# VHH binders against Protein disulfide-isomerase A5 (PDIA5), part 4

Target 1, 129 residues: Protein disulfide-isomerase A5 (PDIA5), of Homo sapiens (Human) (q14554r378to506)
Amino acid sequence: WMQNPEAPPPPEPTWEEQQTSVLHLVGDNFRETLKKKKHTLVMFYAPWCPHCKKVIPHFTATADAFKDDRKIACAAVDCVKDKNQDLCQQEAVKGYPTFHYYHYGKFAEKYDSDRTELGFTNYIRALRE

## First folded at step 1 (VHH)

Design n6 (framework vhh_7n9e_1)
Fold by ESMFold2-Fast, scan of step 1:
Structure n6 (fold): chain B 129 residues (1-129), chain A 124 residues (1-124)
Amino acid sequence: as target 1 above (129 residues)
Amino acid sequence: DVQLVESGGGLVQAGGSLRLSCAASGFTFDDYAMYWGRQAPGKGREWVSGISWNSGSIAYASSVKGRFTISRDNAKNTLYLQMNNLKPEDTALYYCAKDSYEFGELLSDAFDIWGQGTQVTVSS
């Protein structure tokens, strides 16, 4: 009449702990890393945000689609981390998720289109042409 | 208009040294990775060495590692290749090349070759 006692399941790995093609950046390496890539789409996020959780699989799939292209990166910044707070404020992040496109480390525009693998992939492919 | 003008080639005996120069104009030299490549008579072009825009990354082909040194002087818009312990197998026309992308990663496959090259001939 009672379920058998069981340990609570271990916590799921964070996005940063998952082995994906997404570049997880912090304040200390953000600008140096972006300068090395012609095109970088950056997702600023909070791990607790439900909208972020829904987009993460789509953004990850996009990063994986471009993993062999040395000129393109999909990067993410966790804005809840204390060490990233100044970076997210400097980049004018007002909510989560926020997507910015950088050209050789220079902010070019905010991405505000479809938050799907298809939307991200089409956007990046258009930049390449 | 992008221009790359190579100089410093010549005829030397095996074991000798030469210093090649590439004078660059028509682009912001400081923003681009630069490369040296070579082509022997009747052979395809091969990569020799590369240096990032800030000299923070440098790479060499296995055939020249330890004998050649790549460097750049961003104030003079000039790329250099110091060639020591030259071998007959190093005989080739040497070209410098600009990366196609600003601040790009070293060993990009996208090179612009605009120079006519400088001939290096190593006698046995």
Scores: ipSAE 0.000, ipTM 0.102, lowest interface PAE 19.1, mean pLDDT 84

Design n7 (framework vhh_7n9e_1)
Fold by ESMFold2-Fast, scan of step 1:
Structure n7 (fold): chain B 129 residues (1-129), chain A 120 residues (1-120)
Amino acid sequence: as target 1 above (129 residues)
Amino acid sequence: DVQLVESGGGLVQAGGSLRLSCAASGFTFSSYAMYWGRQAPGKGREWVSGISGSGGSTAYASSVKGRFTISRDNAKNTLYLQMNNLKPEDTALYYCARDLEWSPYDFDYWGQGTQVTVSS
């Protein structure tokens, strides 16, 4: 057997590369995608941000919980990518994570409650009307 | 009083390498995430890379991933950016920043920056 103890650990998959129910959006498709969903909760994030990293599992679990509901989406935008900087500026994102709720693509409010699966899930369930 | 002093910039040929340093003082360095940003002539500010307080987590803008490496030496209160395979589009003023919640719209830095110019 041959082993190379100097080999670096393999890179972990990015959030966008993971197989989840989260819709990863970019500037080019953001507006058109949101118009097609009655309710979308959007997480604007930076992949290096410790606060974002803690929330990602909770937000992903929330997206998975609503995957079969055609009226609901949980979406994410990586604000540190060059192609997304204009979008994140237009949406007044000044820190990470930032959570916005959109109704048929129209900005309705900023989500400022608990950044947990329970918090997100209760918020979305309250939006059924 | 927070102070950040960038150094290590200069003139290099395309394909060359540079190592930038950021000397930090006035705060507990190991308790804060640190970032590198840049601003090219006639362009807005662009986030380049970030590193957690412990150094255990790093992230990079897609434009520099695989070419740049961020690191830190908490014993020396110093942040580094190793830049390899430099391209003309990397020409910019480079600066470091402190805080847990960095934003490209409200870049929080205290240094003068260090100029990197890549020819041909």
Scores: ipSAE 0.000, ipTM 0.119, lowest interface PAE 15.8, mean pLDDT 81

Design n8 (framework vhh_7n9e_1)
Fold by ESMFold2-Fast, scan of step 1:
Structure n8 (fold): chain B 129 residues (1-129), chain A 123 residues (1-123)
Amino acid sequence: as target 1 above (129 residues)
Amino acid sequence: DVQLVESGGGLVQAGGSLRLSCAASGFTFSSYAMYWGRQAPGKGREWVSGISGSGGSTAYASSVKGRFTISRDNAKNTLYLQMNNLKPEDTALYYCARDLGEYSSGWYEFDYWGQGTQVTVSS
């Protein structure tokens, strides 16, 4: 039970430390990276946010599913990092998690559907021509 | 380029077993979730089972749960469906399918389909 921990658990690796197909971006490389991909779904997050923690496994599974598609990327930006604060403000991120779809690096729309692997996968698949 | 070839179907009596295979080529097999679907005469396509790229996660339609087992051998680029305690209602053309996303019990979207292998269960 989480209410009565007996011993502290060992440290868990951060999302960025996990070897996944999620492309972890920072302010310095965000725009150049997105311009090279036809379709990018970006998750703007904060590591301490409970809603973000629940979505991370679903978003990671989605990224891994599309890893061999050269036209598609699933990317994440940690908005708590000092280097990323200007980027998250420029992208009008007002809460966490926030999901934006970019077409060749240009903001196209906000994703507001189901925050599940199924929801993300169906959305990305519909973007393909 | 992408190719899926099913085999292992046949005629079997109720209560019997069959093992289906799907040989995949033209893509990085371990990177994709794979599915088995079926289509009975006069009915639409029905999702049967799914397995993650790593093989670590599986899911089954309620109609087959406990009787069918999905597995994969990524070194051989092969997907399997072990079907036990077959019923006449399992009679269908069984398809191997590749998908770009994770499966769920209600989700039925596939990227590529094989030609299928016929399973006929007699009473």
Scores: ipSAE 0.000, ipTM 0.082, lowest interface PAE 18.8, mean pLDDT 81

Design n9 (framework vhh_7n9e_1)
Fold by ESMFold2-Fast, scan of step 1:
Structure n9 (fold): chain B 129 residues (1-129), chain A 124 residues (1-124)
Amino acid sequence: as target 1 above (129 residues)
Amino acid sequence: DVQLVESGGGLVQAGGSLRLSCAASGFTFSSYAMYWGRQAPGKGREWVSGISGSGGSTAYASSVKGRFTISRDNAKNTLYLQMNNLKPEDTALYYCARDEGYYDSSGYLEFDYWGQGTQVTVSS
């Protein structure tokens, strides 16, 4: 998305390899990690998906904005990885990106609003009231 | 003007194989992820498979994983879908897209669908 679309893309670090406040979760640790946080917004994604690539900087900025709030987490799950496919099916992920809000690990609702830092930030702030 | 032209569909018996092709023009093919979707009569669109611009990453719907293989030839601006062990429930219009799609408020998969599609019919 930030690369020149006509040039061959250079090798990029994966989202998981970037130093950010996003919690990258897998099937084995998903449930246990989420129950430790009052509010978690989860992005289910595929690394090659253009809609996901467009949202990643916004979601990352949101996670970084709330990094010092112990009650809030922004987490991501790569649904292309074999070990995550059962999780993504159980969570009814039918397309990418999909955003779910969990309250102490319990699914509360699907986030279907603006996929921007402003949209995510306003949503999380409303949850804290 | 972006143009996508699918081909390779036809009638095949259950357990058989088909290879679909999508010829792309009007954009820098290697810079875009490409996708296969399908639509059966009376049903909504379903995402089938996706591949990154380089071809280094692929993904599949659970219903086709292990049976279908997506690939691309960037020198020929062509996307492929190898379909093995076909089942009657694979009967659909298959189309390629430059967008993986999203789910609308009604729960239907939406695409920027840019080809007319190629019909695949699997007889039992």
Scores: ipSAE 0.000, ipTM 0.139, lowest interface PAE 16.5, mean pLDDT 82

Design s1 (framework vhh_7sr4_2)
Fold by ESMFold2-Fast, scan of step 1:
Structure s1 (fold): chain B 129 residues (1-129), chain A 119 residues (1-119)
Amino acid sequence: as target 1 above (129 residues)
Amino acid sequence: EVKLVESGGGLVQPGGSLRLSCAASGFTFSDYAMGWYRQTPGKQRDLVADISSGGSTKYGDSVKGRFTISRDNTKNTVYLQMNSLKPEDTAVYYCAADYEVTPYEYDYWGQGTQVTVSS
């Protein structure tokens, strides 16, 4: 145990602080970034949400699997941040996690299938074919 | 109007070579990524090769080391040099244009050109 009882444990690194292939987007760069990619799967999330926490490793593994494909991105938006609230409202995010597929920055459909690495990778592979 | 016109297909013996050309018009060619896809009957189109607006290339696993994609922005043309052709390369080859930097454009496709590799 490395925690000191007189001080709280150091905070866990946020998803954004981890070095992964996931593109962490904010309201200011969301549309610019998505327009440059043929296929983007976006995860809208809240850091406190238990369902989001369970999906993060699966979504991260999916992003890493497609890192060398310049036409594909896996992106994430933290809807709890004040600067992202307008974006998440405009994109009709009503709960967390929510997954949207965008084609050259245009909303195409909501992803409602399995929230696993296999589910995400099969979905993205079908889009590329 | 956007047009992609493929040429250079034909019948060739195994081990031979062909060069495909795709002449593009109706858009700012230098802003587009260009690619070659192929399709055999009963199968989906597979990526053969692509080249970004900046010149970065990607190849399908079955053609690496044998095929080379290139572009000439002064002629608005993308090329596919196909060497050491094999019977399994027999397919209709399609030229494609992807507009990576704009929100309002989608993939454009040519009409396809037949490549047949036969002994």
Scores: ipSAE 0.000, ipTM 0.143, lowest interface PAE 13.0, mean pLDDT 85

Design s10 (framework vhh_7sr4_2)
Fold by ESMFold2-Fast, scan of step 1:
Structure s10 (fold): chain B 129 residues (1-129), chain A 121 residues (1-121)
Amino acid sequence: as target 1 above (129 residues)
Amino acid sequence: EVKLVESGGGLVQPGGSLRLSCAASGFTFSSYWMGWYRQTPGKQRDLVADIYSGGSTKYGDSVKGRFTISRDNTKNTVYLQMNSLKPEDTAVYYCAKDEGYSSSWYEFDYWGQGTQVTVSS
C-alpha cells in the first residue's frame, strides 16, 4: 500500500547522468575536445558490459582526483550509441572496456595495466613526470 | 634549459638516403613526443614525423613509406632515416619537443637550430 509494488523502481542514473568529473564524449566532439587537453585517458565502454560496470567507480574516482588539473582529463565513450560506432571502429576498439591515452588529441598508447583507481592515477602521474 | 642539436644533413642525389640525428637535453626525454619538421624558404614548418616513447608514430603524407622515425631513450636521441629522397624533400629539418598535433599548442622555443638537406642531381 505504501508504494505500487508492481511498478518498476526508478531507473538508476546512467554514468553520464551521475555528474562526475568524467568527460562523456561523442563522435562529433571527441577530436576537438581531446586536442584541448595535454593528457587524456579515454575509456571506451558498453553500458551492458559487467567488466565496464566494475571499472566505472574506479575510473570516476580517478577523474575526480584530477578535476582541478587543467592539463588532464579522463573521458568516456559509449560505443553502443549509434553516433559513436564510427568513432569506436576508427579507434580500433575490439572489446570493452578499452583504454587509450591521447596527448593533445594524438593517440599515444593503449593502457593495459590495473583497472583500479590506483593503477589509473599512477599511470597519469607518470605521464607528467 | 631545453637544448636540441640536429646533425646528419647534406647533399644527396635523387633516390639517395640520409640519416638525421637529434641530441636532446634539459628535460625528461622519455615523457615527450619528439618530432621532425621541415621548412623551405618562405613557407611554414610542416610535420615530417613524430614518435612517442611507447612507439606510436605519425608521418606527413608526403614521406610515409619512405622515412622512418625512431628514438633511443637511453641516449636522449631521435633519428630520421630518409630513403628514396626526392628534390622536393630539400629543406631545413628541425627537431622538436612536440606538444601534439595543433600548432597553437606548440612552444616554438623547443625547436633546434636545424640541419640542411639538399636533394639535387
Scores: ipSAE 0.000, ipTM 0.185, lowest interface PAE 14.9, mean pLDDT 82

Design s11 (framework vhh_7sr4_2)
Fold by ESMFold2-Fast, scan of step 1:
Structure s11 (fold): chain B 129 residues (1-129), chain A 122 residues (1-122)
Amino acid sequence: as target 1 above (129 residues)
Amino acid sequence: EVKLVESGGGLVQPGGSLRLSCAASGFTFSSYWMGWYRQTPGKQRDLVADIYSGGSTKYGDSVKGRFTISRDNTKNTVYLQMNSLKPEDTAVYYCAAEGDYFEVTPSEYDYWGQGTQVTVSS
């Protein structure tokens, strides 16, 4: 016979439901939003993905660090949502997470360095020098 | 446990048709890119076709217009309809699923099936 375990905690709010500086984008507003920012780092993700879940706190901390810089955005796209499937296909997203850097809305390069707050922050700082 | 089970391969005459099926289990099928790849002895795997949940598709240049990829998210199955088959289509065909990556390489995918042999011969 086993002792009763503690009741599981209530479900955590989704990333989109959290009050953070991450800009959550959808197919309808992706292009117009990115054109208004000099530098945007975009995380394409799936909410169920363990690799994505690990990175989310780091990416969120990075977004919050740059919240007062009007030229910089950290944005996220949920590729599982029906309304975002065409966008993620158009951006050639073949796995999660995928990170793209956009300059005034134009794709410049894929980010493939450390998936940590320090890695993301150093990358963005280099862009704005 | 993730499983991809291919079926529908076999021997066919040039100009013939085959339909491959891949039954998937153990993951959220509707969230994954599903693809078909093929490999001939001594060569690396080549993309045949892939499809996302919303129906968006990509094809290898050698099969465009002849092959059609489709999926049924209610049955967790992806299909490859192969028409106008040629001897050069002879290969082992692999079903693949991709959703999670640490490193992305052209031939690196999350999950692969065991493969099914397609032979086009007179």
Scores: ipSAE 0.000, ipTM 0.105, lowest interface PAE 15.8, mean pLDDT 82

Design s12 (framework vhh_7sr4_2)
Fold by ESMFold2-Fast, scan of step 1:
Structure s12 (fold): chain B 129 residues (1-129), chain A 123 residues (1-123)
Amino acid sequence: as target 1 above (129 residues)
Amino acid sequence: EVKLVESGGGLVQPGGSLRLSCAASGFTFSSYWMGWYRQTPGKQRDLVADIYSGGSTKYGDSVKGRFTISRDNTKNTVYLQMNSLKPEDTAVYYCAAEYEVYTSGGTYEYDYWGQGTQVTVSS
């Protein structure tokens, strides 16, 4: 169905507005949420960043692959939001995307392997129980 | 405009040495991870060596002890010193640059790639 020619096209849904298994976190709920999950892989991002845009489908597919595992979460933090700037600075985010693995809310390591669904899923599957 | 220009490739006999240079412009070089990859005909690109802004380095197993990566942030240049060259080292060598926070291990989708320089090791 064609859109009304005189109306502007609707904006594309933001990642946060998409219905996915990615857990979108903000500064006020980040630490409390991560403590409730044994394993969380967090993507710190900026919506305008081209590298972030390329990874988003892969990271989303990874989150969806683990949606039924109560011990695992794939979470994202938009570091451009004013309310997240302190969080992203505290977590030593120096650019986008940045991937951190947290064990029960404690920072364990930076993920620096392939930014593909396969890379992320292999990493998560290898995590120690 | 961002630019990576490799130089120093050529033809050399087995056991010989070459020094590759990658001159960078158009970005803040001192904040970037720099890497050297090589590609042989019909094969994927393989990591040869990398260097972070802080100076930490990593080498591919086949080149450890023979190759040395270094950088000069005042000249915006990364170097690959190649010693004890073997016919198996014959490849096109590519310079790559990525803002350090974006390094993702085995991915070939870096911020910037050079055009490549041919290294041929033959008798």
Scores: ipSAE 0.000, ipTM 0.106, lowest interface PAE 16.9, mean pLDDT 82

Design s13 (framework vhh_7sr4_2)
Fold by ESMFold2-Fast, scan of step 1:
Structure s13 (fold): chain B 129 residues (1-129), chain A 120 residues (1-120)
Amino acid sequence: as target 1 above (129 residues)
Amino acid sequence: EVKLVESGGGLVQPGGSLRLSCAASGFTFSSYWMGWYRQTPGKQRDLVADIYSGGSTKYGDSVKGRFTISRDNTKNTVYLQMNSLKPEDTAVYYCAKGSYYTLRGYFDYWGQGTQVTVSS
């Protein structure tokens, strides 16, 4: 892989523009998508939020770790987008990031543990037992 | 003020090993990707390895299996363990700070560099 360090860096691609295993959802497809997965951990975020930016690499690595497990998804919702406003309100998102676990599309609990790859991975592994 | 200070370079024989260290200051170290680049005269810098806070790593094809990147977020230090060194590894090695919290592969600050020479 090549990068020219003498050139100024381009604007950071949005998380949605990056090729990752994170499932980026919107209000229109949220409910239907979650019903098809036994376990989904959802990160509700705002792209400008510094706390969200710190977590994104950890959450992305977690999604990549479970990419081959068809029962598990790591999903993200951008709550700043107008089309997601109703969804984020319905899910009672009051700050960013917020993490919810859904079992076959049903809200089960809020994830409030460590916002690290290890924390997320251990949580998901406990669910799959 | 962002500051990156490399150490650990030197002269080794082919097959030898070196451990490079990079002491970082002036930013929230644990929030950024860190990397090692190398440059030979007349060529562009090549990415050797990178690492984010949670430990995910990537290596250049020529160094996979021989080099290991690691970091200590409590000491604000990134390391490069270099084993089975070859004459082709001779270069100035630069520590680099990632530009972004989220995106891999873009770097905005570089250290002074440390010379690694692999010769008999």
Scores: ipSAE 0.000, ipTM 0.251, lowest interface PAE 11.0, mean pLDDT 86

Design s14 (from s8 with A97R E98G D99Y Y100E L101F S102E W103S E105L Y106M Y108V; framework vhh_7sr4_2)
Fold by ESMFold2-Fast, scan of step 1:
Structure s14 (fold): chain B 129 residues (1-129), chain A 119 residues (1-119)
Amino acid sequence: as target 1 above (129 residues)
Amino acid sequence: EVKLVESGGGLVQPGGSLRLSCAASGFTFSSYWMGWYRQTPGKQRDLVADIYSGGSTKYGDSVKGRFTISRDNTKNTVYLQMNSLKPEDTAVYYCARGYEFESGLMDVWGQGTQVTVSS
């Protein structure tokens, strides 16, 4: 910002508005998108959640690190959007952030390890065989 | 897997002190807020204290000034220092991991440790 007291600062871009390798999914395209990828790590989040905000740069860096691997995706679902409420309930999301690993669209396990770029990348690398 | 293991509970006389510890594993401890809850027979779980990753703390009204929550991120441990214990503090104490600071929502719970203050 330009330190202009007469103008408010511009609104912060949402995660979805940022140009990243994270796949932002909604209820309508979630299952079909995941079926096309061998490995998908999904972050279920709320934009207002402080813990989610802290993880977003780490998860984004992870997605960008794997952007050239056609078998891997890092995806995110905004559970505050009305159209995603059924999806987040069906996927048993009880809190934010929640991380699930899917193998060709099938739920395999919840990711409960480190919420850091290193933690996410180590997990995904172990899946690449 | 994510684990929370409580220790330090026991029997103590009124006016005594206990220190509870909660050893965390399977996640980046420093990135989460942590809390202590307690449950007395026939009642729901009540917040005792919580600590945000940024260091801010919240206490239940009945324990303010007597209990202190702290954390050691190098040891992946959260502590509850309990001073001036009263018979009313008798409960099972649970360690919990929180994902949402403002709403107080917890996603992982420990097994609990019994604290008994004999009258």
Scores: ipSAE 0.000, ipTM 0.108, lowest interface PAE 18.1, mean pLDDT 83

Design s2 (from s1 with A97R Y99L V101W T102S E105D Y106F; framework vhh_7sr4_2)
Fold by ESMFold2-Fast, scan of step 1:
Structure s2 (fold): chain B 129 residues (1-129), chain A 119 residues (1-119)
Amino acid sequence: as target 1 above (129 residues)
Amino acid sequence: EVKLVESGGGLVQPGGSLRLSCAASGFTFSDYAMGWYRQTPGKQRDLVADISSGGSTKYGDSVKGRFTISRDNTKNTVYLQMNSLKPEDTAVYYCARDLEWSPYDFDYWGQGTQVTVSS
C-alpha cells in the first residue's frame, strides 16, 4: 500500500532507546557494572557505521537469549558520544564494531569470530565449560 | 558485611517434612537471585533450588515436585519447603547468594544446616 507523506516520519529510535536486554553503558558506569557480571561481551560501536548496523540485531538477540542469566551480560558503548571517548581510547578501540570479553570487569580477550547471534551465543556458552 | 543464616534443619523420618529458612543481611536482598545447595561429606555442593529476584524458580531433578523454594523480600528471607523426605536427602543444606560479584568470597554462603532423614 502507498502512502503520501504530509510530514517527515519521526527519526528511528536509537539502539539505546529500544527496549532490549542490551546494557547500554557509559564511561561513568562501565567499570562498576562490568565487575558485577562474571561474563560480559561488550560491543563498542558508532551509530553511523554500516557494519555496526548489521550486527545490532544479532547482538540484541544474543542479549535477549541470556537475559535470565545473572552471570552473563551483553553490553554496548557508543564511542561517538563525547562522554565515552576517553573510555573507548582506554579500552584500545581502533575501529567499529569492536568486541571485548571481560571477566568480572577485567579485559580477557577480543572477540574476532562471526558477528551473528549463533557466533555470539556459542562463544558465551563456551565460557561456561 | 554479607551474612546468610540458615535455620530449620533437624532429624526427620522418611516421608516427613521440614521448612528451611535463610535470613539475609548486608545487601539489597530483592536485587539478587538466591539458592539452596546441599553437600554430603567428600562431594561437591549440588543445586537443590534457585529463585530469581523476579520469583522464577529452578529445581534439581532429584527434588522436583517434592521441594518448593520461595522468598519474602519484606523479611529478607528465602525458604525451602521440603516434603516427602527420603534418606537420600540427608545432607548439609546451604543458602547461597549469586556469586557473580565475587566468586572467591565464601561469605556469600551461610554456615549450613544439617538435615538427616532416618528411621
Scores: ipSAE 0.000, ipTM 0.092, lowest interface PAE 17.2, mean pLDDT 82

Design s3 (from s1 with A97R D98E V101I P103G Y104S E105Y Y106F; framework vhh_7sr4_2)
Fold by ESMFold2-Fast, scan of step 1:
Structure s3 (fold): chain B 129 residues (1-129), chain A 119 residues (1-119)
Amino acid sequence: as target 1 above (129 residues)
Amino acid sequence: EVKLVESGGGLVQPGGSLRLSCAASGFTFSDYAMGWYRQTPGKQRDLVADISSGGSTKYGDSVKGRFTISRDNTKNTVYLQMNSLKPEDTAVYYCAREYEITGSYFDYWGQGTQVTVSS
């Protein structure tokens, strides 16, 4: 009610433009960033994908929950960007979203469980053990 | 292995109709949801319509009542019937495979087919 419904809304910030604890990575910094973190859960996504859009708030909440844990990171890669296409091919990303867990930069497994904050949080907590 | 091949795009006048087809191979087609997405140059792709393995459909708000998605499991093909086309429907249309198995989700894409609506 605060806005005229006929007026165009202001442009929505992209996920990368939002101030969150998610590490937005590109091909140039992916490998080196992951090597510095004991545990990284990476979301490979496309901004247009509806399934990605539904998961983004859950993944963001997860990243924010672990922000003070220096051994844990939640990272994202936009596979639609030209500069990231080689990276997404190298990581065998065949659909969106795809979730990979990396241990000190080494691919360990795909995450294919519940795509909620609770699901991601439980998975990461189990890794700390 | 998974391959999606779109066809049926072209140039049409406002108010016209087109039927897109997507021929799928390399997987058990009947087990998967299928969808159509579209992309305008310089912009991200948006969902146009999807159809579950059971036949339940979902549409983007801008196309409801004008577009119809359907599938033929005997031909491994998904279709998009586009009626009452508008200039803003001009885009490259992509076929996608979607599935949920034990909480996993994957989207695979075709090469795309151009639809141009011009007066």
Scores: ipSAE 0.000, ipTM 0.134, lowest interface PAE 16.2, mean pLDDT 82

Design s4 (framework vhh_7sr4_2)
Fold by ESMFold2-Fast, scan of step 1:
Structure s4 (fold): chain B 129 residues (1-129), chain A 120 residues (1-120)
Amino acid sequence: as target 1 above (129 residues)
Amino acid sequence: EVKLVESGGGLVQPGGSLRLSCAASGFTFSDYAMGWYRQTPGKQRDLVADISSGGSTKYGDSVKGRFTISRDNTKNTVYLQMNSLKPEDTAVYYCAADFYESWGTEYDYWGQGTQVTVSS
């Protein structure tokens, strides 16, 4: 379709279906998972959002860079899913993407810097000190 | 005050066994990941084994199948059972504690170390 308009496109894998180091969390496991990690950067997103689509490769690359670091996680929450609606409301998500840093499961601050692999990795590396 | 006290080190012949113990005090032991590291003169500390607060274990490649880490939360103690000891296992062994999960050499607390010497 994008590459071959003569053939029906196969369904593209969703971010959650891709084999990456991003932890895809839902309301049922969000707080339990975050408590077990010293540092978690969470991306709250909507799959249809163009700004989110541009950031996903950068955030994924960041997660993959820290995959062997047992104290660090990069996690994502799809706020369009019915099961996640209450979670995204409780976390005061007002737009997409929204990035929150959690320290041992406690909200510490909103990340508002560069939405690039370099920006995310520099931020996370500073937290390890 | 936080204390990690190692014991059980000593001199043993190749092929022998030793059991190291690390008695912890001054913190909520069950919330901490515990690890054993070793160091030879002139080299960095390297991971021997670790055990998370939840009981999951990790081992250094050189000791897999020979060493076993375990913990007893009622006694606030972590153990390292060392079997089939080799001269290359000669080192100072350090107990370490880190909240939730162990990570590299950046542990919250370290013991004083105990010498293990494997020689004929």
Scores: ipSAE 0.000, ipTM 0.134, lowest interface PAE 13.3, mean pLDDT 85

